# VH-VL binders against Large ribosomal subunit protein mL67 (mhr1): the designs that were tried, part 1

All scores and structures are predictions.

Target 1, 175 residues: Large ribosomal subunit protein mL67 (mhr1), of Schizosaccharomyces pombe (o60147)
Amino acid sequence: MLEKNKYLYIFRHIQTNQVLLSQGNVLKKTALFQLPYPLQKPVAPNGMRPAKLRKDHWVPLLKVEFPNESMFQSVFMQLLNYRKYRSVQPLTSDLLKLPIPVRRRKIMRQEVPNTIADLADILNKEKFPENSVRLQLSDKSDSEYADWPPSVQIDSEEIKLSRGFREKTTVDEAR
Structure headers, positions and changes below count from the first letter of each chain, unless a header shows other numbers; antibody chains aren't numbered by Kabat.
F, E and O stand for the ipSAE by ESMFold2-Fast, ESMFold2 and OpenDDE, each averaged over both directions (binder to target, target to binder). V2 = 0.75 x the mean of E and O + 0.25 x the DockQ between their complexes.
Where letters were taken out, [cut] stands.
Atom coordinates printed by the task and the answers are left out, and those that the model quotes come from them; centres of patches stay.

## First folded at step 24 (VH-VL; from X1 with heavy chain S104H)

Design Y1
Fold by OpenDDE, fold request of step 31:
Formats: structure tokens, C-alpha cells, sequence
Structure Y1 (fold): chain C 175 residues (1-175), chain A 121 residues (1-121), chain B 109 residues (1-109)
């Protein structure tokens, strides 16, 4: 099986902290469909889908290696569903008390920890074999956003950051 | 060489508090989860608590939850166990154990020599 | 919490093979780690994961798993192998805890 088929990369926007999922280390234009469609043209408000993918605005958040593509696909779809679910949930009373711009910023700041927590929750439920999933984070402290099951190996080394994609390393090739 | 050295054990009365320390060396302390495991005299091993590599996450066995607090100072390469409201059943040799290859560790690859805690009236 | 069970004691003749088995629900999903403890000493890791031996552990030690069981096998038991052996795994109850077996006393005859 091709490596690109079993690797999940999650990217974050350097300004908005929005999150995009990617199969493989190259962020594709189609990933933008993960973001909400803007209500008004021509410029998408913060938190909405931009017209064009600016790869230089995105950096890798984490890398996940799955045992096979099927497991990857399952987790990928579940992540999308979790995000969709959150998007339709009512806002808390505390959030409603905040001005709209402040509220939006607060929500976007939670995208990274929410995504990490989602991933952890999904993996906890899937009950994959022990040490079968490898997780590498751009920031090691991000692993603290959630509890990880025994199926997950958390790499002690951080991802080398590259905007828009992550290059394969000799370590990756050896896996 | 990896070394773990526990200290702080002793004899205390029920209801009292005791603080254990574990000095670590021979590895990058801040990259590994750490654990406390205890063994009552003549009994088996019992996992007590674990702390993540950064110290942000802590977990406890039900038997000590609410009474014990695990903490660490990565700048000092030291692990701690604050034991409050001690009971007779807490009497044991307390081992400091290093987590395995990963931050939270799924096994214990190195152990200290242990420190004895005796809780008695 | 989940439970791991071991036979309290087993015997093996010098040079023979012995298998120590651990049983529990957690073992259906997770590997066991095994620890050797001699009198008055701290435990020592001998097997972890899928039959991994730490540096310094003799190759006569091996690990296996089947169903809800994990086993430590000593092929060609030596006198120095006489010790208590404990299995360990994640607690499947969901409390992010660890669980040890009750331990097995191995006597080398």
C-alpha cells in the first residue's frame, strides 16, 4: 500500500487556526470544501471558505500513520462528522453573551484542541491494535489536549513545519 | 545509565501526610511519562499514579484518588507523590517507574529501588 | 477496574521450558508487559509489546498472546530465573489506568 494512503495530515491556518484534513502530506485544493461556504461574496469572512487555497497560510499540525487505508478512511470520515456535529450545536449561554467578533475568535481558537480531542475520542472508540497508530505533533504540548489510547504511539519528536505540506523524511521512508 | 532514586519514605500515623520524591538521571526526563507503583509487604504490584511528560495530565488508581497527588519538576528531573490522609492499607514499598518509549508510556522500562512507607498507629 | 489473573506458583526443572500465563479481558485488545522480581529487589522489565526484549534480557525469554491471554515463556530455565513474575496491561475499564496480575512464583528445581 502506498504511504500517502495511510497517512493523515492535519493542517492549521496560521492566522485563523482553522483546521484542514489531508490524505497525504500535500494539502489539496479540495480540502477547502471542509470549511463553511461564505454567505457573501467576494471575500470570505474569517472562519469561512476562501476562494483560493493559499498553501503558505497553512502549516502541519499533526501527522498520523495508520496500519492501512481502510482505517485511515474510517477515522477521516468520523473526524468530518465530528466537526459537522459541532457546527450545528447551539452556542452556550456564555458564548452568546460575547460580542460577535470576540465569539468568533474564541470559537476558532478552539478548532485545534477540538480536532485533537476528536481524533483521540475516535481512536479510543475504534480500539485499534496496540501501538498500531503513530502520531506525531508539530507541538508536543498539543498531545495534552486529550487522552490517547494504547493503540496510539506518540512520537517524542515534533514535526518539521512546512507551509502547505510536509516533505517526506528518511524516517518516513523507512516506515 | 538510567537511574531512579526514591526518597521520603518513613513511618507515619493514619491521617497524616507524606511526600515522596524520585530523582531521575540518565535520560531526557521531560520526554517521558512517569509512574508510581507500590507493593505491600508480601503482596503483588499495584499501579498508583501516572503523570504525562509535561505534567499537564495526571491519573490515579481508585484506591488513592482524591488523596494522592502526583507531580513533577522537569527542571529538576524530579517526580513527586504527595500522599494525604494516609491509611494503614497504604503501607508499601513505593517505586518510581519510567514510562516506555512514548510520553505516557505503555510499559515500565526502568524502576527505582523503592522507598518504604509504613502507616501505623 | 479490569483484572488480570495468574497462577500463584509454577515449577520448572533446570534446562526445561516453562510458560507463565496471564488472563484478562484487557488482553483481548492490548499487549502485556512482563516483569521479573527477585527477593528484595525492584521489578525488571523482561518482555513488552509483541515479544520485545529489553537490552540485557536473555533470548530464552519470549512473549506470546492468544485470545484473552498473554504468556511469558522461558526456554531452558536457569537457576537465576527463579523469581516472581508479574504481567501488566492497560485497564480496559476506561479509567486510563494500569493493572497488574497477581504474580507467579517460579521455582527452578
Amino acid sequence: as target 1 above (175 residues)
Amino acid sequence: EVQLVESGGGVVQPGRSLRLSCAASGFTFSRYGMHWVRQAPGKGLEWVARISYSGSKTYYADSVKGRFTISRDNSKNTLYLQMDSLRAEDTAVYYCAKGGTYYHGYYFDYWGQGTLVTVSS
Amino acid sequence: SSELTQDPAVSVALGQTVRITCQGDSLRYYYASWYQQKPGQAPVLVIYGQNNRPSGIPDRFSGSSSGNTASLTITGAQAEDEADYYCNSWDSSGDWSYVFGGGTKLTVL
Scores: ipSAE 0.015, ipTM 0.617, lowest interface PAE 7.5, mean pLDDT 86
Fold by ESMFold2, last read:
Structure Y1 (fold): chain C 175 residues (1-175), chain A 121 residues (1-121), chain B 109 residues (1-109)
Amino acid sequence: as target 1 above (175 residues)
Amino acid sequence: EVQLVESGGGVVQPGRSLRLSCAASGFTFSRYGMHWVRQAPGKGLEWVARISYSGSKTYYADSVKGRFTISRDNSKNTLYLQMDSLRAEDTAVYYCAKGGTYYHGYYFDYWGQGTLVTVSS
Amino acid sequence: SSELTQDPAVSVALGQTVRITCQGDSLRYYYASWYQQKPGQAPVLVIYGQNNRPSGIPDRFSGSSSGNTASLTITGAQAEDEADYYCNSWDSSGDWSYVFGGGTKLTVL
């Protein structure tokens, strides 16, 4: 066992666009603790925590390969902190002016873009060696939510897993 | 040395169209999102639009949504703004700008000198 | 998108310290960037990422933030600092926008 925990996996909920970070290609139940558990009625910007992990509701969003565990741990912890900070922010005045269904849709639509932007912000701040970090996405256009530092190499191949760990077929890719 | 040069401004009548160009040099254009920012005479800066580094994601201020289209051609290092259904309030100097992020800060580090668009009868 | 508000004008005596403020909800998440604009010229970035200065910007320029307020401070103001100053922030709370404040005209007396 020479290397551990050098991969960051990010999953998206198929309905709510909530995002979960994982050290492995399989989500653990404890990943749900990344989502808010409101003690009162106010909703968090990134939605509420589901009662249980439904693995068929979470699809791969992206995978990041780091050269070593130290780099992985630094980025993983920072990204968790960025997401926690976003989740506790009060709703803005512009959002509060919107009807509730419209507001919720706007907020949920931004969770994936904001997560990818936050990841890139961390990577731009960190002075990693050129081309030392490999990024692979399920939809390569999602890389366009950020400008990437020279340390990041974006894989031309998309992740083929479309439902849990089921590999996508050519029919699924056409949809 | 980074350089951004806008062109295509002029005087047009309300309801007409103009297409602005911004020629970029001195950096790897295809790695960065680009923006248009405008300034009406005697007024402040107003962000207009952003386009992602390959062009797949576009963003617009509410004041121009549905009328303006931002685009780019990375093989020519050129940013464009197609302005349709122009109104008098679109009269402004239009700047192209290069964006970046660092440690929870977004910034425009390079600006062109701008091109004037005047919408009048 | 969230508005950014700035005082429209401030004055400072030559050699004295001045603070220009910018307020808005987006500043809770993204630090302001600050731009100097002299008449007839394009804006110039002077502060980003809270308190970083681009190469060529004098060390008399500094930035700070607290809550939803960002400040640009010029310590020992010089005649050449007379300009309009704009803050900008990325509002990522809904549809992304890159909002400018209304600008502050600095007069060096």
Scores: ipSAE 0.659, ipTM 0.842, lowest interface PAE 1.6, mean pLDDT 86
Fold by OpenDDE, fold request of step 31:
Structure Y1 (fold): chain C 175 residues (1-175), chain A 121 residues (1-121), chain B 109 residues (1-109)
Amino acid sequence: as target 1 above (175 residues)
Amino acid sequence: EVQLVESGGGVVQPGRSLRLSCAASGFTFSRYGMHWVRQAPGKGLEWVARISYSGSKTYYADSVKGRFTISRDNSKNTLYLQMDSLRAEDTAVYYCAKGGTYYHGYYFDYWGQGTLVTVSS
Amino acid sequence: SSELTQDPAVSVALGQTVRITCQGDSLRYYYASWYQQKPGQAPVLVIYGQNNRPSGIPDRFSGSSSGNTASLTITGAQAEDEADYYCNSWDSSGDWSYVFGGGTKLTVL
């Protein structure tokens, strides 16, 4: 009857600031499919989608704890949809006025805060019970990019995960 | 019921300072970004400043950068706007507004009734 | 900062339909929110996102978006709908700033 807590991890690439969603604290190779195809606009520096997952290049951005699978899946899928939506949007005139390297950097800088905002929006819409969702960030200041509904409890403690989490642990589940 | 009540407006000379307050109630104040929006007499709305839910991040319109400071006291459910080096063009009704996020967007779902600031010699 | 433009004034006959449009580069990336302001009153959120109405807003208000535009539609305008309407969006050119349209004065005839 009781379901185990489900964890959504969002990872950030240490160089490109690209974001990957993960079911749990271990990144799978299939997560790379979340990144735009190389032919899609805009083109990120060093390619939009690497051929191989270098786990050591990814660090945790945030962790969301859900009390059940249904809530997790709902939020996860919506986040993916948000990502898809963003990827197909045309560049603004302001961005087009910038040199390509500058443009790319600006876009990259926006990915993390946009992701945070997306998460907040989704959680706002879901109207989950108060304090039913727990949010923990590697940098707590990243939570400042958004408004958070009563359903979200923001942890005061930051995530202390190392780069390239390669093995799934039950530490988070025990807490 | 959400309520936002601005105070601190008045008449002030150019170059002087004024501090506005906004008392919030009816929602979890500490979890939402708050904003100041102003409206000059007979003119449209102009976003002025935003402060994040904890107060750690602040953002300003170019027109007020370096002169205005937005702050908040979550223990008192109060938003502030310190206005320094006031100019005639700062004359406006100042609204405090509650922020909210939606799908690739942002809204102000609740507004105070505003407080009038008049900068004149 | 990016700009949002909207017609300064529009009119609609009682019971008819009117559309107020907002145009701007930011709307390519972000949805708009719409605010109604009656004389001497504070703005009121009437539409946000694709087509979301806050509680208490009549269903005759609806929203839409296309390209770099967003629109507020009032289907079956009532006398009480006479007001100024403002669009708002996240500013795509500024870091975490917001931009309002110039406002549209709606007259109900």
Scores: ipSAE 0.345, ipTM 0.800, lowest interface PAE 1.3, mean pLDDT 89
Fold by ESMFold2, last read:
Formats: C-alpha cells, structure tokens, sequence
Structure Y1 (fold): chain C 175 residues (1-175), chain A 121 residues (1-121), chain B 109 residues (1-109)
C-alpha cells in the first residue's frame, strides 16, 4: 500500500440498519463477511447477510480519523470484536416474548446507537491525546448516542454525500 | 469537585405537575449525559430517565413514559424533570446523577443529595 | 426494561467474607456497577467495569461476573460495611434502559 490507512468508515444499511465497518472510503464486497452467513440462522432476528453488496443500499454513517495506522487498527479490531460478541449473545427474555416482527424492529432500531456506543466505549478505554481523534457523522445528532472522551473532536460539518465517502472532510483538510 | 444539587421537590396532590431542577458544577456539563433516579421511602433505587449531552436523545423508564419529560439547559448547567399527571407511587426522593461507561459497563459516579417529592391528598 | 434480581438480605460475621449477587439478562453483555447506600444518604459507587474501585473505596471490595450473574465480594467485612447494596446494568438489547436491582441489605454480625 502506498498510503497508510488511519481512517475508519462506518456504513448503515438503509432498510435494515445493519452496520458495516470499512478501512476504505468505498465499501468492498468482503465487508459483508462481518454479517452472519445466509445459510445460518442468526442468534438475533436481524443479522442475515445480504446475498450481494448493493452500493445504493449502504449510506455513510460516520468517519473517524486516528492519529496513525496503529491506533486505527487497534480500535477497528476491537470494534469488530464488540460486534461479534453482541451477535452471539442470547436474546433477552423480554425480546423473546415479542412477536417476531416487533422483535426485529426493536433490534434494528438499536443497531446504530449500539455501534456508536461501542465505539465510544473503546475510545474511553484508550488513552489517546486530547482532540487527536476526529469524528464526522452524516447526522450530527447520532453523536448523542454516546459520551465522548476528551480525545475525540466532533466535526461540526456533517458528511454531505448520500453514497460513499468520496472526499476528505473539512476537518481532514485542515490537518 | 463535582457537585449536583437538586431542587423543586415538595408536596403536591395527585394529578398535578411539578418541575425538578438539578444544578451542576465542577465538570463540563455539556459533555455528559445526565440521569434522574428515584427512591420511594423504604424502597430500592429506580432509574427514571436519561438525556444525552446536548439533549437530542431522551430515554424513560416504562413507569413514567408519557408523563415525565427530561430536559436540560447547557447554558445554565441545569438538568430538569417535568413531572405531569403525578400519582401516589411517584412519591420518592429524586436524585440527579452523572453517568459514564467503562469497558462494557455503565456507572453513576456522582449523585446529588436528592429532593423529596410527596404526592398525596 | 430487563429486571435485575438480588437477594433481599445477607449476613456476614465481622471479619469474614460475603458475596452479594445480581442476576439478569443484560449482565451477559454489560458488567454491573455496584452502589452502597446508608440510611438517609445518596448512593455511593463502589465497583464499576467489573472490578474497578473509585478513589476512596477500600481494597476489601471487589467485583466479578459469570454468565448473567454479577457478584460484589467484601473480604474482611467491617461494621461500617453494613448498608444496602444495589447493582445496576445498562440494557441495550432494545430501547436503552439503566436498570437497578432490588437491593440487598447487608448485616454485619
């Protein structure tokens, strides 16, 4: 690789609210491996892998710039592990009592909040320098799903593109 | 030194309204989500509500949904709880609490001393 | 919306070890936090993040977890440890909730 990646990109599925993590600003088909196999029933109702990557169904959720590639890799791997750990947990008794369509909707509504909360949990554990991690969101109010450590600078500018991350953010341009 | 001071408690009749306030100091109030937690006399702690750091996300216990509204004014470092349609079972000491997360855990590290709300005729 | 279950009361002889337990579905994902409360006082955080103690909490307090159960252990119990103890957990399985257990009254004999 000619460039060292220090950016985490997160995409959201427009229908299911499933989340995909990416090392690049364009979502690759191999990212679908983060989701359960189509031939295996997931523990949670909403977790099936789509048969193919439809780029028009995945929109930017957020972008994170780390101080360097090592810190990016650490957070990226931890976040993947958090997501896997959630996927293997048994459904709660309260959720199991709900009709399946209602249960699926409740779980789908929490995919984005839980991902953002898990990211913040990791960043709160890590002791990065103040304002060294830049966070930009497509909807700035989504930052409200977590309390951020002093290391995180939340960009005042939202991601303006409806598909993919095609250009650096204003914060990235100022670095 | 973090301080949380609740106020606005008192005796009210069922069906009436009351607004609680919590004055915060010693930390950057606008960076943290805030909570209300209550405790009926002789009973355990019950989480009531949470509001995100700028106020855009709110969460309520089932026992108070539709009757209570949590809000905040970051310019005044103040948290609020609007309590409508009060019932006898809402009688409790109401605590203001600051929370945080640590490695798959959530905690309330700072609490006020509470303000008593009594709902009776 | 998930419940956390605690035994209502537990006793320990002075200087002995006691374990207070808390059970619930949310504890499979989130570690409990533990609170000590004396009569007429606000709760005080004693354990968070499984086994971390805030400044000023004695070393005799520790936490652990397994499956859907969290435990608070007090080794060498002192008379001043007599209090009510509450667990709390974040339930993120549906609409977020921050649920307390019913509390355990610890009596030091």
Amino acid sequence: as target 1 above (175 residues)
Amino acid sequence: EVQLVESGGGVVQPGRSLRLSCAASGFTFSRYGMHWVRQAPGKGLEWVARISYSGSKTYYADSVKGRFTISRDNSKNTLYLQMDSLRAEDTAVYYCAKGGTYYHGYYFDYWGQGTLVTVSS
Amino acid sequence: SSELTQDPAVSVALGQTVRITCQGDSLRYYYASWYQQKPGQAPVLVIYGQNNRPSGIPDRFSGSSSGNTASLTITGAQAEDEADYYCNSWDSSGDWSYVFGGGTKLTVL
Scores: ipSAE 0.682, ipTM 0.852, lowest interface PAE 1.5, mean pLDDT 87

Design Y1
Fold by OpenDDE, look of step 24:
Structure Y1 (fold): chain C 175 residues (1-175), chain A 121 residues (1-121), chain B 109 residues (1-109)
Amino acid sequence: as target 1 above (175 residues)
Amino acid sequence: EVQLVESGGGVVQPGRSLRLSCAASGFTFSRYGMHWVRQAPGKGLEWVARISYSGSKTYYADSVKGRFTISRDNSKNTLYLQMDSLRAEDTAVYYCAKGGTYYHGYYFDYWGQGTLVTVSS
Amino acid sequence: SSELTQDPAVSVALGQTVRITCQGDSLRYYYASWYQQKPGQAPVLVIYGQNNRPSGIPDRFSGSSSGNTASLTITGAQAEDEADYYCNSWDSSGDWSYVFGGGTKLTVL
């Protein structure tokens, strides 16, 4: 198992493309509170915040390895703040013209690129040491949404999914 | 010092093709998205195209989509813009610009001096 | 595509304060970046994000945002500040496209 203290996992919902942040490769039910929408039924994709966490609906989007827990915590909190800020912004006129289901889908589809951009921005501001942060993605092309500072080393290998949507890497196997 | 130097501009007839280059130095080219922005004579700035840091993703303004192709060679620190089926309205100074990521957006922190493309019969 | 609108021209007396405003739906979600362009020169980034100044940009330049607007403020305008100013943001209607405002010609009197 990966140590939770220095690993950020970002998960993507397989249907809605909603994003959840996780310390470590196992999602906690409390992660659902990251979603800026009230609890609703039915669950996703029709709902915005499901009542229960269905782990099998969430797959890793990316993994970030930090040098230490302090760096992790800093980035993690900033990401949450970015998300919160975004959630309270008024909708554009274009979005308001759309039916509510379509609007919601459109907003949710942008969570992945927005989150990646957020991460890149935060890391740019933090000015961590060169190549001190390791970024690994399930789809390497997702990293293309952003520019990355010298502190970030993008892993050439993509995250491999195992049953239960766990990452399977050589490093994990060695631990 | 960051430097961007455009080249390849000139006078061409409508329907012809032209290829612009931008030589980059002073930063790790392969880590940043690059952009082309153009400015018609006496007019404002118009974003043309973006290419991601690896070149795997490209984006275009509607005005040039299907006609222009942005590409890059990271081994040469060079950005390219292949312009096909050129039109009179494509006449402009073309700038290459270095991208930067910030919260909910991009900035262009460095620009070349531009290269003039004139499309006229 | 989304549009950003700017006043085509504004004037400011030397040493006074001027605000250049950019308006558009995209600005509800995205921060603007601002560029200064002098005649015959390439644009120069002066403000981006929430009031960030690149190195070399004087502190008399500042940025702000409200609702669907972004503003560039020059506090204590200098003669050398006479230029065209452009705002830029993501295009809310497109995927990872960008849009510039029409530009504002600033005259320093």
Scores: ipSAE 0.503, ipTM 0.836, lowest interface PAE 1.2, mean pLDDT 89
Fold by OpenDDE, last read:
Structure Y1 (fold): chain C 175 residues (1-175), chain A 121 residues (1-121), chain B 109 residues (1-109)
Amino acid sequence: as target 1 above (175 residues)
Amino acid sequence: EVQLVESGGGVVQPGRSLRLSCAASGFTFSRYGMHWVRQAPGKGLEWVARISYSGSKTYYADSVKGRFTISRDNSKNTLYLQMDSLRAEDTAVYYCAKGGTYYHGYYFDYWGQGTLVTVSS
Amino acid sequence: SSELTQDPAVSVALGQTVRITCQGDSLRYYYASWYQQKPGQAPVLVIYGQNNRPSGIPDRFSGSSSGNTASLTITGAQAEDEADYYCNSWDSSGDWSYVFGGGTKLTVL
């Protein structure tokens, strides 16, 4: 089993495209606190935060391997801050012109690209050693939303998924 | 030293095509998005197009969608702009620019000297 | 696409302080970058992020943001600062475009 403390996993909801951050490849129920309150942005289709974590509704979006836990923690906290910053900003006039259902869909579609861009910005700021951070994506094309610093090595291979939308491990391959 | 050198500009008639090139050096070209920005005579800057680091994604201003195509050859460190169905309003100095993301922002940290495209009858 | 607006022209006396402001919805979510352009030359990045200066840019140049605005400030304007200044940011409309302000011509008196 992979060491959890230096791995950032970002999960995507298979229906809403909402994003959750995780230390390690197992989502904790406390991850739901990352989602906005009903009165905050973006608003879930049902207008509220889910009461229960349905792990089978979340798939890995990307995985980042850091040299150590300290670097992981720094990036993790900054990602949360970026997300919080956007959540408290007023909606743009362009969004306000759209019907509510269309507006919600548009906001949710932006969550994945915004998160990827946030990650790139944070890594650019941190100036980690060259090729010290390994990035792997379920869809490699998602990396194209941002420019990446020399510290980041993007894997050519995509994350492989097994049943239950978990990352395929060596144990899974042996079955 | 980072250098960007545009070429391919000239005088063309409306409806014709022109292809611009930008030769890049002094940085890892294949890791950065590249852009075209134009400036009509006596006017301001207008973003034209972006291509991602691998070339997989492209984005265009509404004013050029369907007419312009941005592409790149990372093996040659070269950026291209294919301009079809040219109009008089496309007359401008065209700059290639290197992009970068930083803390909730984006910048163009290096620019070429530009190449002039004139569309006239 | 969202828009960024700038005053078309401003003046400053030699050695005095001037602020050039950019306004637009995109600036609520993204920081602006600022570019200086002198006649017959390509634009030059002078400020990006909250208040970052590229190498070679004098410390009299600074950046700030508030609400839906971003500002470039020159503290102690010099004659060589006479130029056009443009702001730029991501487009917050979701089209993944970039928008420039209309530009501000700075005259040093």
Scores: ipSAE 0.325, ipTM 0.792, lowest interface PAE 1.4, mean pLDDT 88
Fold by ESMFold2, fold request of step 31:
Structure Y1 (fold): chain C 175 residues (1-175), chain A 121 residues (1-121), chain B 109 residues (1-109)
Amino acid sequence: as target 1 above (175 residues)
Amino acid sequence: EVQLVESGGGVVQPGRSLRLSCAASGFTFSRYGMHWVRQAPGKGLEWVARISYSGSKTYYADSVKGRFTISRDNSKNTLYLQMDSLRAEDTAVYYCAKGGTYYHGYYFDYWGQGTLVTVSS
Amino acid sequence: SSELTQDPAVSVALGQTVRITCQGDSLRYYYASWYQQKPGQAPVLVIYGQNNRPSGIPDRFSGSSSGNTASLTITGAQAEDEADYYCNSWDSSGDWSYVFGGGTKLTVL
């Protein structure tokens, strides 16, 4: 359906810092299936999966431009597999000692650094041409969650605005 | 080729401070996260701290958090460890190490020869 | 942070095969890296990833992993292989840390 999609979009939840992967710059409702633990009710009691996709809760984290669709698809599927693999691992003893609300926050807080590290791990394994993969972030310091291979060119310009995610500047000022 | 040379070790009394330096050459220092790893006499290796490639992210072992500060100066290709409120258990050889990632693995591919810090009365 | 457990000592007869193990929860996600340290010297990386060997490391060194266990195998052990061996893993389950095992003293008999 989409012609030559070569862009990976990663979104962050504004409150929980959970991460969603997308082929487009607008999240589809089905992206919520990437989050672990199925819901018995529309509202997740532990905050792991929201009942519905709220556009005002998800902001751009980063965007990756690949040389072609084939490379995009390979990396996208590998990232989804990394995410699934993390979600099925037994919780560590240290995490199990924590009260459930604290445990959930600690797990979700690590999704941004871990996803960025996993992306870099995939790109370090793959032998893409030098400077052929362009990375742009909303907060450039987030690139520092990983060491990048020569194939990655980090864009000097941050992602400033995303259509469909912000209505007014007051949301950003609350930060 | 790649060289990591630590300096600044010595004998110091408890409660004092010391700053270690690591001079790096033979690679693009500003592209890599750097680490300090220590080894108490007769003991095993203990990871101490990491700093991201421009310095915006720092990580510490619980044993040193709040007392040690890792930093870097990319214009001088130098890594630092500021050690405050030193204790006897901080006595160790301190190694500077370069990290790398490959397929679900993290590794320290280059190490300095280490500098000895002795904390005693 | 998760802990990595190694046996403190292992022996092997000259020319025989020995396996050194490392166990911990972080090894389910990240493969171990292995370091050789001879007395008075800095550690040297011998195995990283699943079974990658840096340039200059003899091919008698190999690595493997299963579940939460990583192994370093030395096939045809030589006298110069007598050293301490450490595993390390990136623990990303909470605040990041880079955990070493307690070390294994290899004695070549």
Scores: ipSAE 0.584, ipTM 0.811, lowest interface PAE 2.0, mean pLDDT 86
Fold by OpenDDE, last read:
Structure Y1 (fold): chain C 175 residues (1-175), chain A 121 residues (1-121), chain B 109 residues (1-109)
Amino acid sequence: as target 1 above (175 residues)
Amino acid sequence: EVQLVESGGGVVQPGRSLRLSCAASGFTFSRYGMHWVRQAPGKGLEWVARISYSGSKTYYADSVKGRFTISRDNSKNTLYLQMDSLRAEDTAVYYCAKGGTYYHGYYFDYWGQGTLVTVSS
Amino acid sequence: SSELTQDPAVSVALGQTVRITCQGDSLRYYYASWYQQKPGQAPVLVIYGQNNRPSGIPDRFSGSSSGNTASLTITGAQAEDEADYYCNSWDSSGDWSYVFGGGTKLTVL
């Protein structure tokens, strides 16, 4: 359990490309609170937050290994703050010109690249030790959305997906 | 010290091609996105193109899409801009710039001195 | 694509304060970066983020943002501050594009 505490997993929804942050590789139901609720102010588009967590609809986007839980917590909280900041911003005129369904899709599709960029920015700011943070992505090309500081080592191997939202592990292979 | 040095500029006729280079030093080139920004004589700055740190992602301004190609050789710390089908409106000083992201923002923290491209019949 | 607008020219007396403002939809989501360009020279980053100064930039330069605007303020303008100033940000309407303001020519009187 202690090992899980230093791992950040970012999941994306397979249909909407919405993003959820997770401590460890198990996505908790409470993670849905990260998504905008349409009845909250500022008003978010209807359907932005699913009523229930369907784990099979979420896949790992990336995994970050930190040296310790403290570093994890710092980055995790900052990511949430970045997301919150974006969620309260008014829609641009261009977005307002779009039909609501189109607008929703466009906003959701931006979450993945924005989150990756946020992560890179936060890590740039934190100035962690050289190669102390290990980043692995399901799609390595997603790392191209950002510049990465020396503290980040990007794994050459991509996350292998298995059994829904889990990455493939030796234990999973044995089952 | 970070240095960016552009080269390859000159006078060309419309429809011709030109290739610009930017030699980078003083930083880990392969970890940063690079950009081309141009400035027509007596005009403002215009972003032209971006290439990601590994070169796998490229982005272009609408004004140059389909005509310009940004590329890089990280082993040589060099950025390139292949300009095809040049037009008179492409006449400008072309700067290479180093990019960076900071807290919901973006900046170009280092610029070369630029190389002049003149497209004229 | 979205655009950033700024006044084409402003003047300031020596030792006085001047604010150059940039406006655009992109600034609702992204912080601007500001660049100083003197005649015949390449642009120089002077402010980025909320209010960050790169090394070597005098503390009389500061940045701020509000709504769909970003501002560069020079408190105690010096003669050497006479230059063109450009704002820049991500283009919120484009495909990961960047947009510059039209530039502001600052004259120090």
Scores: ipSAE 0.421, ipTM 0.824, lowest interface PAE 1.2, mean pLDDT 89

